# VH-VL binders against a2bn08: the designs that were tried, part 51

Target 1, 238 residues: a2bn08
Amino acid sequence: MAEARLQRLLRVYVLDTSALTDTRLRSLLGSGSLDEAVRRFAELIASVRIAYGVEVYMPPTVYEEARRFLLSNGVTVQSFEALAAWITIKPPTRHEIRIPASIVRDYVEEVRARLARGLRVAEEHVRRAFEAGGLYAAETASREARREKLGAIIRGLRERYREATRHGMLDSVEDLDAVLLALEVRGVLVSNDEGVRRFAEALGVISIDPPKFISVLQGLLRHSKTGGVAREEAHSTS
Short names: E, the ipSAE of ESMFold2; O, the ipSAE of OpenDDE; V2, 0.75 times the mean of E and O plus 0.25 times the DockQ between their complexes.

## First folded at step 16 (VH-VL; framework fv_emapalumab)

Design v15 (at its last look DockQ between E and O 0.81; V2 from the best seeds 0.00; counts 0 for: pae E 2.1 > 2)
Fold by ESMFold2, look of step 16:
Structure v15 (fold): chain C 238 residues (1-238), chain A 120 residues (1-120), chain B 111 residues (1-111)
Amino acid sequence: as target 1 above (238 residues)
Amino acid sequence: EVQLLESGGGLVQPGGSLRLSCAASGFTFDDYAMSWVRQAPGKGLEWVSSIKGSGGFKYYADSVKGRFTISRDNSKNTLYLQMNSLRAEDTAVYYCARHEGVRDYYFDYWGQGTLVTVSS
Amino acid sequence: NFMLTQPHSVSESPGKTVTISCTRSSKDIADDYVQWYQQRPGSSPTTVIYEDNQRPSGVPDRFSGSIDSSSNSASLTISGLKTEDEADYYCQSYDYSDLWVFGGGTKLTVL
């Protein structure tokens, strides 16, 4: 029934890498260091797991990326292990997961359109470089001036190419793993990546961003700590 | 011959809801992305929402995100726009538009439009 | 969000040439395709130019489009003006951040 589905949505979450590497993590958890933020996050997850049965999942590939990031940014092994103890690391069962052919067709069309736009960007920047070459010929400009102008054109090309081909698109197998796991466990995907969230939604997976996720968990704890049970978990704004 | 026919417009109070429909014919509906584009009285065109052929990938203008839901029923060749929490600024003629296949950045066919009026 | 700015109105005599501009507020207009739509009073829009300068089948070659990188603008040029060209004209562009963006529209009067 509708109530049972809503209760499931409050209980199962899948994190992508952005959920643990979001630059706002420290401020969202009221912490002065990333290590302290990770410990508070672990405590938050543990508390809602114990009080409400909330489950948090992560694919192994996403887990390893998050681990490398956190440990290289001052998080102690002890703090990370405390967090990991409350996260279920599970690979999606890829060979058993089915995706409608029409979704795959739409994705292929999108990739083709983006590749064509990337080519247009490249062609326009080649045109700009040719025009600049006429103005910056060797006999009229220094080698340094020519090098700087070419560098600016190349930087512009790279920026526009990335925007034309990658912005708002699911473009890695690691991101796909997070979506597939959320589909498999019928969980809510936690991500700040627009392309990942759009692809998840196309497959019927509900997604929220990391600030919303933290807010939901903190809200659950406030109700638990201030008055015992609030007559079962409330779905207030998730 | 490509034909797009909108329906479901009308008068509604602020905060109310409407559902628009667009009946499509003359082409393989499932193959094409579709959009809603609106035009306030005496004003210009504004893109509202788009949906790819599968019905799974959806896009919204910031002004309607969270209030409007685009959908399609490919078995009925029909595009929908569910409009909730309507505001006076949503008053417009709403057009159904088809995207040109690979050139999805341009709309090659348009319906006749349906008027939505939001006022008390 | 980027914006496309058009003049509110333009007018010219039959047989003459008119140019309608469309200036993009950010990013290079040449990097993203520009479309132009015609809307006669009481009618739905129709495409007159796509991909900067391409005409759909059935659009007269009096309609042409161009891009000027120095002013960061696109232009629709209509030569040999006819009274049937009297309409509103909208430019439109697309990018993956702002998606489908229309200009404010230009009313063309043929006197």
Scores: ipSAE 0.592, ipTM 0.811, lowest interface PAE 1.8, mean pLDDT 87
Fold by OpenDDE, look of step 16:
Structure v15 (fold): chain C 238 residues (1-238), chain A 120 residues (1-120), chain B 111 residues (1-111)
Amino acid sequence: as target 1 above (238 residues)
Amino acid sequence: EVQLLESGGGLVQPGGSLRLSCAASGFTFDDYAMSWVRQAPGKGLEWVSSIKGSGGFKYYADSVKGRFTISRDNSKNTLYLQMNSLRAEDTAVYYCARHEGVRDYYFDYWGQGTLVTVSS
Amino acid sequence: NFMLTQPHSVSESPGKTVTISCTRSSKDIADDYVQWYQQRPGSSPTTVIYEDNQRPSGVPDRFSGSIDSSSNSASLTISGLKTEDEADYYCQSYDYSDLWVFGGGTKLTVL
């Protein structure tokens, strides 16, 4: 049972959004464009599926997010569909999946702490705005200057707030779905998000980053070619 | 009274392995995240690793990532640090520390530490 | 990545006030809380300040913490300095990228 489980783990993969949007994909797949990278990725997945029975899954929520992202970044519908043809879209059975309460508790504590940090960031920016208000009073500063300063403060707030509240944690339902699906199908999660991978680990889900995933798939194909050559050489010497 | 007692330190050769333990008492162990913090002789404090109460969420310093593994047994109120591929620079007193804080995590209680010496 | 920089050493006479600084190298000091630990020779660290300016039970009110955003630094202030305050002091902060980061420590000598 353990061996069968291990074999399955090596053959079943679940992709989160980052697996398809990773900026390194182009270089990993030797592509000049994202569109070409997606096509090559499709071919790679097709090849390993046919040769080794590798299964690649994606939750519908991840699929939609990835689709939106890729199409908005110059990937053609045809290329995307070529990739999608080799990916099984499956929602996790959420109502049947159990998460230990201790994991939930730890997560809630983290969320609370992050919310507090977010508040602190907001308070700091209010302070900054208040101080700036004296310098950019209507009597002393142009409307344009005031607008620019306010814009800068708001941008800073957004960036710092996001970093304080979302960085390094599971922060989307799409990512959660990917983790849950991986848990359900007993697959390997492919993600470049450390927070997602940490959560996966907490649930006992194995995860790899997209470069490793590509390397694994490419490696599988390389070994299949060498095994064929060794068999042909053995038959020619008899 | 909160007590943390480290053990398992000793002399080990480079490339060797060692497992540290921290026995906790005086509080509900699984309610608290725990950390290992080390201090090289005559040097400052360096965070090594942390683990949340459930044992599921683990954090590592870059300097030990891939070599060290933090774990806990809540049934035994014990924190562990498995150290593999030890290096000379890992020589330090290793403290276990309890996390506290609602807004942020800080170390409110520290053990007495256990000395790890990595030397040929 | 960020670092916390402390002076190597500070010294002052009993009864006086001393301040130890902790400067953050990147991002704003106010983004994350700062803690301060005291370590006497041959002893384990103890918390003297948490969450910038909070004192644990048992820590004298002579100890105080503050944040200065303009200098991107935190400060530990010890008033009415006593001989028993002689120790190493470490600031500590956290972010989600670098996780727990300690300052280099400051040796306080009471003259």
Scores: ipSAE 0.772, ipTM 0.882, lowest interface PAE 0.6, mean pLDDT 92
ESMFold2 (binder alone), look of step 16: mean pLDDT 92; pTM 0.932
ESMFold2, look of step 19: ipSAE 0.527; ipTM 0.786
ESMFold2 (binder alone), look of step 19: mean pLDDT 91; pTM 0.929
OpenDDE, look of step 19: ipSAE 0.555; ipTM 0.831

Design v16 (at its last look DockQ between E and O 0.86; V2 from the best seeds 0.63)
Fold by ESMFold2, look of step 16:
Structure v16 (fold): chain C 238 residues (1-238), chain A 120 residues (1-120), chain B 111 residues (1-111)
Amino acid sequence: as target 1 above (238 residues)
Amino acid sequence: EVQLLESGGGLVQPGGSLRLSCAASGFTFDDYTMSWVRQAPGKGLEWVSSIKGSGGFKYYADSVKGRFTISRDNSKNTLYLQMNSLRAEDTAVYYCARHEGVRDYYFDYWGQGTLVTVSS
Amino acid sequence: NFMLTQPHSVSESPGKTVTISCTRSSKDIADNYVQWYQQRPGSSPTTVIYEDNQRPSGVPDRFSGSIDSSSNSASLTISGLKTEDEADYYCQSYDYSDLWVFGGGTKLTVL
C-alpha cells in the first residue's frame, strides 16, 4: 500500500526535448514515420491523462525547441498540435526556486575542469598544425592539399573541444528549465541526456529515460483496461 | 596525515548485498571528490564510482549502474558504497580514493582496501 | 569506449633504465592527462606521475613520464633501476565518456 500510494503520487512528468526526439520512439510506438510516432505518443499521453490523471509538463523553451525540430523533420502541424494539446506548457518560477549552494559549487568546479581540458585540446591541435605545416611545403603539396589538411585539423579541434567541455554536461538553458520545472512541480524528469539527468538527480529530482517513460505509460494503460469498467461506474452520476 | 580507512567487506552469495564505508581524516572532507576503485584478485585497477563534495553529483561505471549506489555523510567524514545484486565478477579489493582538488582526474590518496568476495 | 593497453610484464637489471608504455585505443592520448600509479605487492597504489610528467613530492626524479602523439602512447621511464622498484604500474586517464580509465597494469621485475 505504501508502494501503491507512492506510484500514484508519481503521476507528474516533465519532458525535455529528447523525450520527443529520441530516435527509439518510432520503434517503441510501432510507427513507420516520425509523424505517426508523434500521433501515437499524443494518444498515449491523452489516454493516461484520462485514465489516471497523469500530468505532462514542458517549459516554453523546451516546447519551442521541440516544435522546431519536429516540424523540420516531417511532422505535420496537425500532429504536433494534437500532442501539444495534452501537455501543460509552464515556465519554471526561476526567481523563487532554491538550489543548494554546494551543488552550484560542484557544478562550477566541473566547468573549470572541463575548460582546462579544452585548453589542453586546443594546445595539442596548434602543435599538430605547426608540424603539418613543415610536412606540406610548397614543393611537396598543393595549396589545396595544405588548406584541406588545415581544415581537417580545425574540425578535429572543434570536435574534441566540444567533447572535452560540453558532452554529457548540462549546458543549455532549455535543459535547465526542464530540471527547474521538475523540481518545482515535484515531477519526474524524462530525458535521455546523462548530464541533464545527473544534474536533476543531484537536486533530488527523479529521472527516467524516454523508453522507460513509454513503458511506464503503456503499463498504466494495461491496468486501466483490466479494471476500467468498475472505475468508470464509480465516477458516474445520476 | 590524510587517512582513508575502508571497512564492510566480506563474503556474500551472488544476488546479495553489502555496504562499504570509508572513514576519512586529516582534510576537509566535503571539499573533495571521492571515488571507489576496485581490483579483482590478480587483476588490474577498475574505477567503480565517484561522488563530488556536495554528495549530489554521482558517477558510475557501466558495469555497476543500477546495482551500486555511492553516497557520503559529510557530517561524519564518511564515504559509502551500497552494493546490490552482487555478481561473481564484483569480487575485488575495494579502495577508497581522494581526488586532488581542481584536478578531478587525479587520485592523490588511497585507502588500504577492503575485500569483497562474491561466491556461491 | 577507449582502452589503455600496457605490456603485461617488463624486466631489467638494477642500474638500467626501463620504459613502460600505455597506448590509447581511440582518440588522442594527448587530449587528456595521463597518471601513473605504483602498487607494491600487498599494498595500495601510490602516485608516481600525474599530468603526464609531474612528480608528487617524495617521488625520486629517476621516475619520469612522457607523451608520444605519433604512437598515441604515454610512457613511464624509470632510470637507475632499484630492486625496490619491483611493483605493478598502472596508467590512468580520464575523458567525458568513459570517465576514469586504468590500463591493465605492468609487472616490473628487477633481475
Scores: ipSAE 0.554, ipTM 0.792, lowest interface PAE 1.9, mean pLDDT 87
Fold by OpenDDE, look of step 16:
Structure v16 (fold): chain C 238 residues (1-238), chain A 120 residues (1-120), chain B 111 residues (1-111)
Amino acid sequence: as target 1 above (238 residues)
Amino acid sequence: EVQLLESGGGLVQPGGSLRLSCAASGFTFDDYTMSWVRQAPGKGLEWVSSIKGSGGFKYYADSVKGRFTISRDNSKNTLYLQMNSLRAEDTAVYYCARHEGVRDYYFDYWGQGTLVTVSS
Amino acid sequence: NFMLTQPHSVSESPGKTVTISCTRSSKDIADNYVQWYQQRPGSSPTTVIYEDNQRPSGVPDRFSGSIDSSSNSASLTISGLKTEDEADYYCQSYDYSDLWVFGGGTKLTVL
């Protein structure tokens, strides 16, 4: 049972959005464009599926997000469909999946802590705005200057707030679906998000980053070619 | 009264392994994030690893990632640190530390520490 | 990645006031709370300030913390310095990228 589980773990993968949007994939796949990278990725997945029975899954929510992203970034519909043809779109059975209450508790605590940090960021920016208001009073500063300063403060707030509240945390339902699906199918989660991977680990889900995933797939294909050559050489010497 | 008692320190050769333990008492152990913080001789404090109450969420400093594994047994109120592939630079007093209860951003209680010496 | 930089050492006479600085290398010091730990020779660290300026129970009001956003630094101030205050002091903060980070520590000598 353990061996069968291990074998399955090596053959079943679940992709989150980051698996398809990772900037390193272009270089790993030797592509000059994202479109080409997607096509090469499709070919790679096709090859390993055919050769080794590797299964690649994606939740519908991740699929839609990835689709939107890739098409908006110059990937053709044809290339995307080529990739999608080799990916099994499956929603996790959410109502049947159990998460330990202790994990939920820890997650809630993390959320609370992050919310508190967000509040601090907001307070700091209010302070900054207040101080700036004195310097950019209507009598001393142009409307444009005030607008620019306010804009800068708001941008800073948004960036810092996001970082304080979302960075390194499971913060999307798409990512959650990916983790849950991986749990359900007993697959390996492919993600470059540390927060997602940490959550996966908490649930006992193995995760790898997209470069490792590509490396694993490429490695599988390399070994299949060498095994064939060794067999041909053995037959030629007999 | 909150008590943290480290054990398992000692002399080990480079490349060797050691497992540290921290026995906790005086509080609900599984409600708290726990950490290991180390201090090399004559040096400052360095965070090493943390683990949330459930034991599922683990955090590591880059300097120990891949070599150290933090774990806990809540039934025994014990925190562990498995240290593999030890290096000379891992020589330090290792403290068990409790995080504050809710926000986990600081350490409110510390053990007495256990000395780990990595030397040939 | 960020670092917290402290002076290596500070010294002052009893009864005087001393300030130890902690400067963050990147991002805003106010993004996360700063804590201060006291470590006497041969002892474990103890918290003297948490959440920038809060004192744990048992810590004298001589100890105070502050944040200065303009210099991206936190400060520990000890007024009415006593011989027992001689110790190493560490600032600490948090970042989601670097997680828990300590300053290099400051040795306070009471002259």
Scores: ipSAE 0.550, ipTM 0.832, lowest interface PAE 1.0, mean pLDDT 91
ESMFold2 (binder alone), look of step 16: mean pLDDT 92; pTM 0.937

Design v17 (at its last look DockQ between E and O 0.80; V2 from the best seeds 0.68)
Fold by ESMFold2, look of step 16:
Structure v17 (fold): chain C 238 residues (1-238), chain A 120 residues (1-120), chain B 111 residues (1-111)
Amino acid sequence: as target 1 above (238 residues)
Amino acid sequence: EVQLLESGGGLVQPGGSLRLSCAASGFTFDDYAMSWVRQAPGKGLEWVSSIKGSGGFKYYADSVKGRFTISRDNSKNTLYLQMNSLRAEDTAVYYCARHEGVRDYYFDYWGQGTLVTVSS
Amino acid sequence: NFMLTQPHSVSESPGKTVTISCTRSSKDIADNYVQWYQQRPGSSPTTVIYEDNQRPSGVPDRFSGSIDSSSNSASLTISGLKTEDEADYYCQSYDYDNHWVFGGGTKLTVL
């Protein structure tokens, strides 16, 4: 890649909600609680911002989603505000961003395929309900037993329908905003969601998962300290 | 009418790299998702990787993720597989296959295959 | 991910009927379409069944496919068996993340 492009890939990141809610982050940041993890994350982002000018972005839609989640799960307002102070909240310029028509066409075809998969799931569960109705005739089973069986079939339908239509696919405006912002600022998208990352990469956006993001930032700080020692030695010896 | 012609197979050392090509003709190439499917000598078929018509959406089997890169050049009607960090277990005949357009979950046309041998 | 399990081999006489099974390890087999491919030695696979039970143009009607949700399996049935049917047969399905999975293959011998 060109030098300027490589520099942005090392310095500019966009977070989706999963970058703050990934269950592995607490251990990677050496924290016993989510609140402590958020504080250490804030310190990490601040440190790389100061040492290297690393910029971290988040669209407002993702910011609000992450805020609700973190505050509802024991993160103090003070800890969240400490993190937010180092994140640039910026909406994507949606009306000016261009997406190749062929990418949109492929996405539409995937949606169509998933709707068809959902219909197949629904048809199978209608068949199960019909057969169960024959086995649970009102003359031989209580109304409670019949309702319990039907309820189990409906719960199964809802679970399998969600899997068939949503798993591994970009399906929210918050996730789309993260992708669009990363495209706009030529940043690296940080997400653990396969569908979000796949969509971003289809648009030429580089993506990494949250553990890798933490590893990259920690590595930068170790290099800075090593480089500081090398700079000090070179300076003192001429 | 539809033709798929693989090339680029050969003998490589472990840890080496190889790029496979699949020349497509007889259909509008960029309307179709494409896949690589391999078959080790005397073994069954194993899906390796897929790419949608635009070239933007890519999918990989766990066994090759991080080592192989699928791509396509729609202006040349050619599908590619860049294979890096090759291992003995990658030894196989590699087929390119076209996904049926309306029924994208089955492969309606297959190439003749190209042999990749990763020697010890 | 999931696995598709097939018998390693089956044999039957010309004119008879053979059935090749394909059992899915997880999730209902009826959730995702099953395809069947035929492969002769030294040749590329060809489709004999798609969408569980549909035949491509040119595939004779003695090839049929079915799904059995209760055993979580699919079946390929070849009636009126001919010596030209001797080949390897693979079932194939997919998951919702667009990962494609083949069965281990079944060698059909016509004696």
Scores: ipSAE 0.540, ipTM 0.791, lowest interface PAE 2.0, mean pLDDT 88
Fold by OpenDDE, look of step 16:
Order: sequence, then structure tokens, then C-alpha cells
Structure v17 (fold): chain C 238 residues (1-238), chain A 120 residues (1-120), chain B 111 residues (1-111)
Amino acid sequence: as target 1 above (238 residues)
Amino acid sequence: EVQLLESGGGLVQPGGSLRLSCAASGFTFDDYAMSWVRQAPGKGLEWVSSIKGSGGFKYYADSVKGRFTISRDNSKNTLYLQMNSLRAEDTAVYYCARHEGVRDYYFDYWGQGTLVTVSS
Amino acid sequence: NFMLTQPHSVSESPGKTVTISCTRSSKDIADNYVQWYQQRPGSSPTTVIYEDNQRPSGVPDRFSGSIDSSSNSASLTISGLKTEDEADYYCQSYDYDNHWVFGGGTKLTVL
């Protein structure tokens, strides 16, 4: 039962958005463009599907997000569809999936902590704005200068606030769907987001990053070729 | 009264393994995140690892990632640190520390520490 | 990732005021709360300041914390220095990846 489970784990993968948008994919797939990378990725998935029965899943929410991202970044519809043809789009059965209350509690605490961090960032920026207001008073600074300074403060606030409240944690329903789907299908989650992977781990879901995923798939194909050559050499000597 | 008591320290050879334990009492153990913090002889404090109340969320310093595993048994009110592939630089007093609570900013209670010596 | 830098040692006479600095290497010191720990020889660390300037129960009001954004540093100030204040002091903060970072520590000697 353990072996069968392990075998299944190695054959079923669930992709989050980061699995398709990882900047390292181009290099890993030897591609000069994102479009080419996607096509090569499609071929890779197709090959392992055919050869080994590898299943790749994606929640609809992730699919839409990935689609939007890839198409907006120069991937053709044809290339995207080529990839999608080999990915099973499946929503997690959310109403049937159980999450331990202790995990939910910890997550709530994390959210609260992050909100507090965000508040701290906001307070700091209020202070900065206040101080800047003295320096950029209407009597001493041009309207343009004031606008620029305020803009800079706001941009800083947005950036740091986002980092404080969202960085390193599960922060999207799309990613949650990916984790839940992986849990449901007893698959391996493919993600480059540590927060997502941590959440997955908390639920007992195995996760790997996109480079590892590509490496695993490529490795599978390499071993299949060597087994075929050994059989051909055995037949030529008899 | 909150009490944290570390154990499991000792002498180990490089490449060896050791498991530390921290027995907690005086509070609801599973409500608090716990951490290991170490201090090399004559050196400063270094955070090693943290684990949330459920045991599901774990955090590691880069220096120990892949080698150390933090865990907890809430039924026993015990925190653990499995240390593998130990190195000389891992020599330190290891403290278990409780996080202040929900905010997780800092450590409010510390154990007395247990000494780990990695030496050939 | 960031580092917190403290002076190695500071010394002052009883009754005087001493300040220990803690400088953050990257980003803003005010992004995350800074705490201070006291460690006496042979003892475990104890919190003397949390959230930049808050004192735990039992910590004398002689201890105070502050943040200076202009220098990207936090400071621990001890007024009315007593012999019992002789200890190592560590500043601590955290990043958004839930890595807790300690300063290198400062040895305070009461002369």
C-alpha cells in the first residue's frame, strides 16, 4: 500500500500558477522565448503522459490566471492550448475536503500577525508623510515637488504593505485550490511559492518547485531511452 | 508558571545526529509557536527554527535548512529538534523559546538551554 | 535578509545613562518591531523591551527603547545604571519570511 501510494505520488502532479510563470522555465527548457518554453513544456508533459502515465492537474482558477498571464506575456493561443491539452482541469471538491482545525487556527494567527505588520508599515508611512509635510509645505515647495514626494511615499507604502501582509504565506484562492486539489488527488504540488508549499506541507501534501518538476520529467524520459537501447543491443547480439 | 526544560544535548562527532527535546509546562502548549535559538560559546544568539502550534508550519534558518527538523508533540507538551549532519559550527547551547503569542514578534520565555558539542 | 549590528561593548558608571545601538543593514528599521534581550552571565535571555519601546512586566522604567529611522537603527537606553544591569544585550527583529534575526550582542560593563 505504501509502495503503491508512492508510485501514485510520483505520477500525479498539480500545478499552481507559479509553476507556469516561473522565470527559470525558459532556461530549464532551453527556450529563447516564453512561447517556446510553453510549447516545449507541453511536449514534455505529453511525452511523460504517454510514456509513463503521468497526470498533470490544474484547478480552473489557476488555469484562468495562468492563461491570462501567459497570453499577456507573448504566449500564443496555440501554444497555450497545446499545453492545456495535456493538463487536466479539475476543481477541488471543496465541500468534501477536510482541513484540520488546528491548521486553520494557525493560519488565522498568521493572518493576524501579518495584518499587524501591515499596520506597522502604515504607521511608519504616516509618520514619514507627516515629516515630509513639514519639509514640503506649500510655502516652501512647489506643487510638483509635493506631488512627487507624496507619490513616492504612497508607492513605498503599497510595496512594503504588500510585502508585510502577503509575502511568504498563502494569499490567494487560486493557490489554495491548487493545494486542495493536490490533497484530493494525492498528488505532488508544483509551486515556487514557499508560503503555498508550507501550507501544503501542513496538510501533508508533498511539494516541489518547478525546476525540480522539470528535472523529474526529463529524468523519466532519459531512463526510458536507455532501456530501449539496452533492448536493441541485446537483440543484436543474439 | 511557564517552564521550558531542554534536554538531549551532548557530545557528537561531525556528521552525527542528535535529537533535542523541550518539555513545556505552565501554559497551553498548542496555542503557542515555539522556537529553537542557539548560542555558540562566547558568541551571540542565533535563531534556528520555529514551529507553529499545530506543528504544521515550520520555519528554518538557512544555516540549518535540510539538516535540522523541528517538530512537536502537543499531547506531551514537548518540542523537538532533530539535528542531522552535524557540523562543528553547530556547537552551541540550544534554547527552546516560546513566542509571545499571536503576533510572533519575539520570544517571551526561554529555557535554560542544553549544550550540544560537535567535535571530532 | 538583513543583519543587525551592535557595538561589541559599552561601559558606564553607576547612576549614569548608557545607550546601545542596533543598526539594520537593509530596508527600514521601522518595518518590523525591534526587541531587546538581557542575558546575564550563565543565564538565559530575558526580554527587556518589545515592540520598539514596550516594557514587560517587571522591567524597570530605567529601560527604554527607541527607533531612529534616519540612521536605520534602534536604541536601548538604560538610565540610572545599576551594577545588576551588567549583562549582554541583544536586539532582535524579524523579516517577512518569518526569520528572526538577532544582533551580535553588546556587553555592558558597569564600572
Scores: ipSAE 0.749, ipTM 0.882, lowest interface PAE 0.7, mean pLDDT 92
ESMFold2 (binder alone), look of step 16: mean pLDDT 92; pTM 0.936

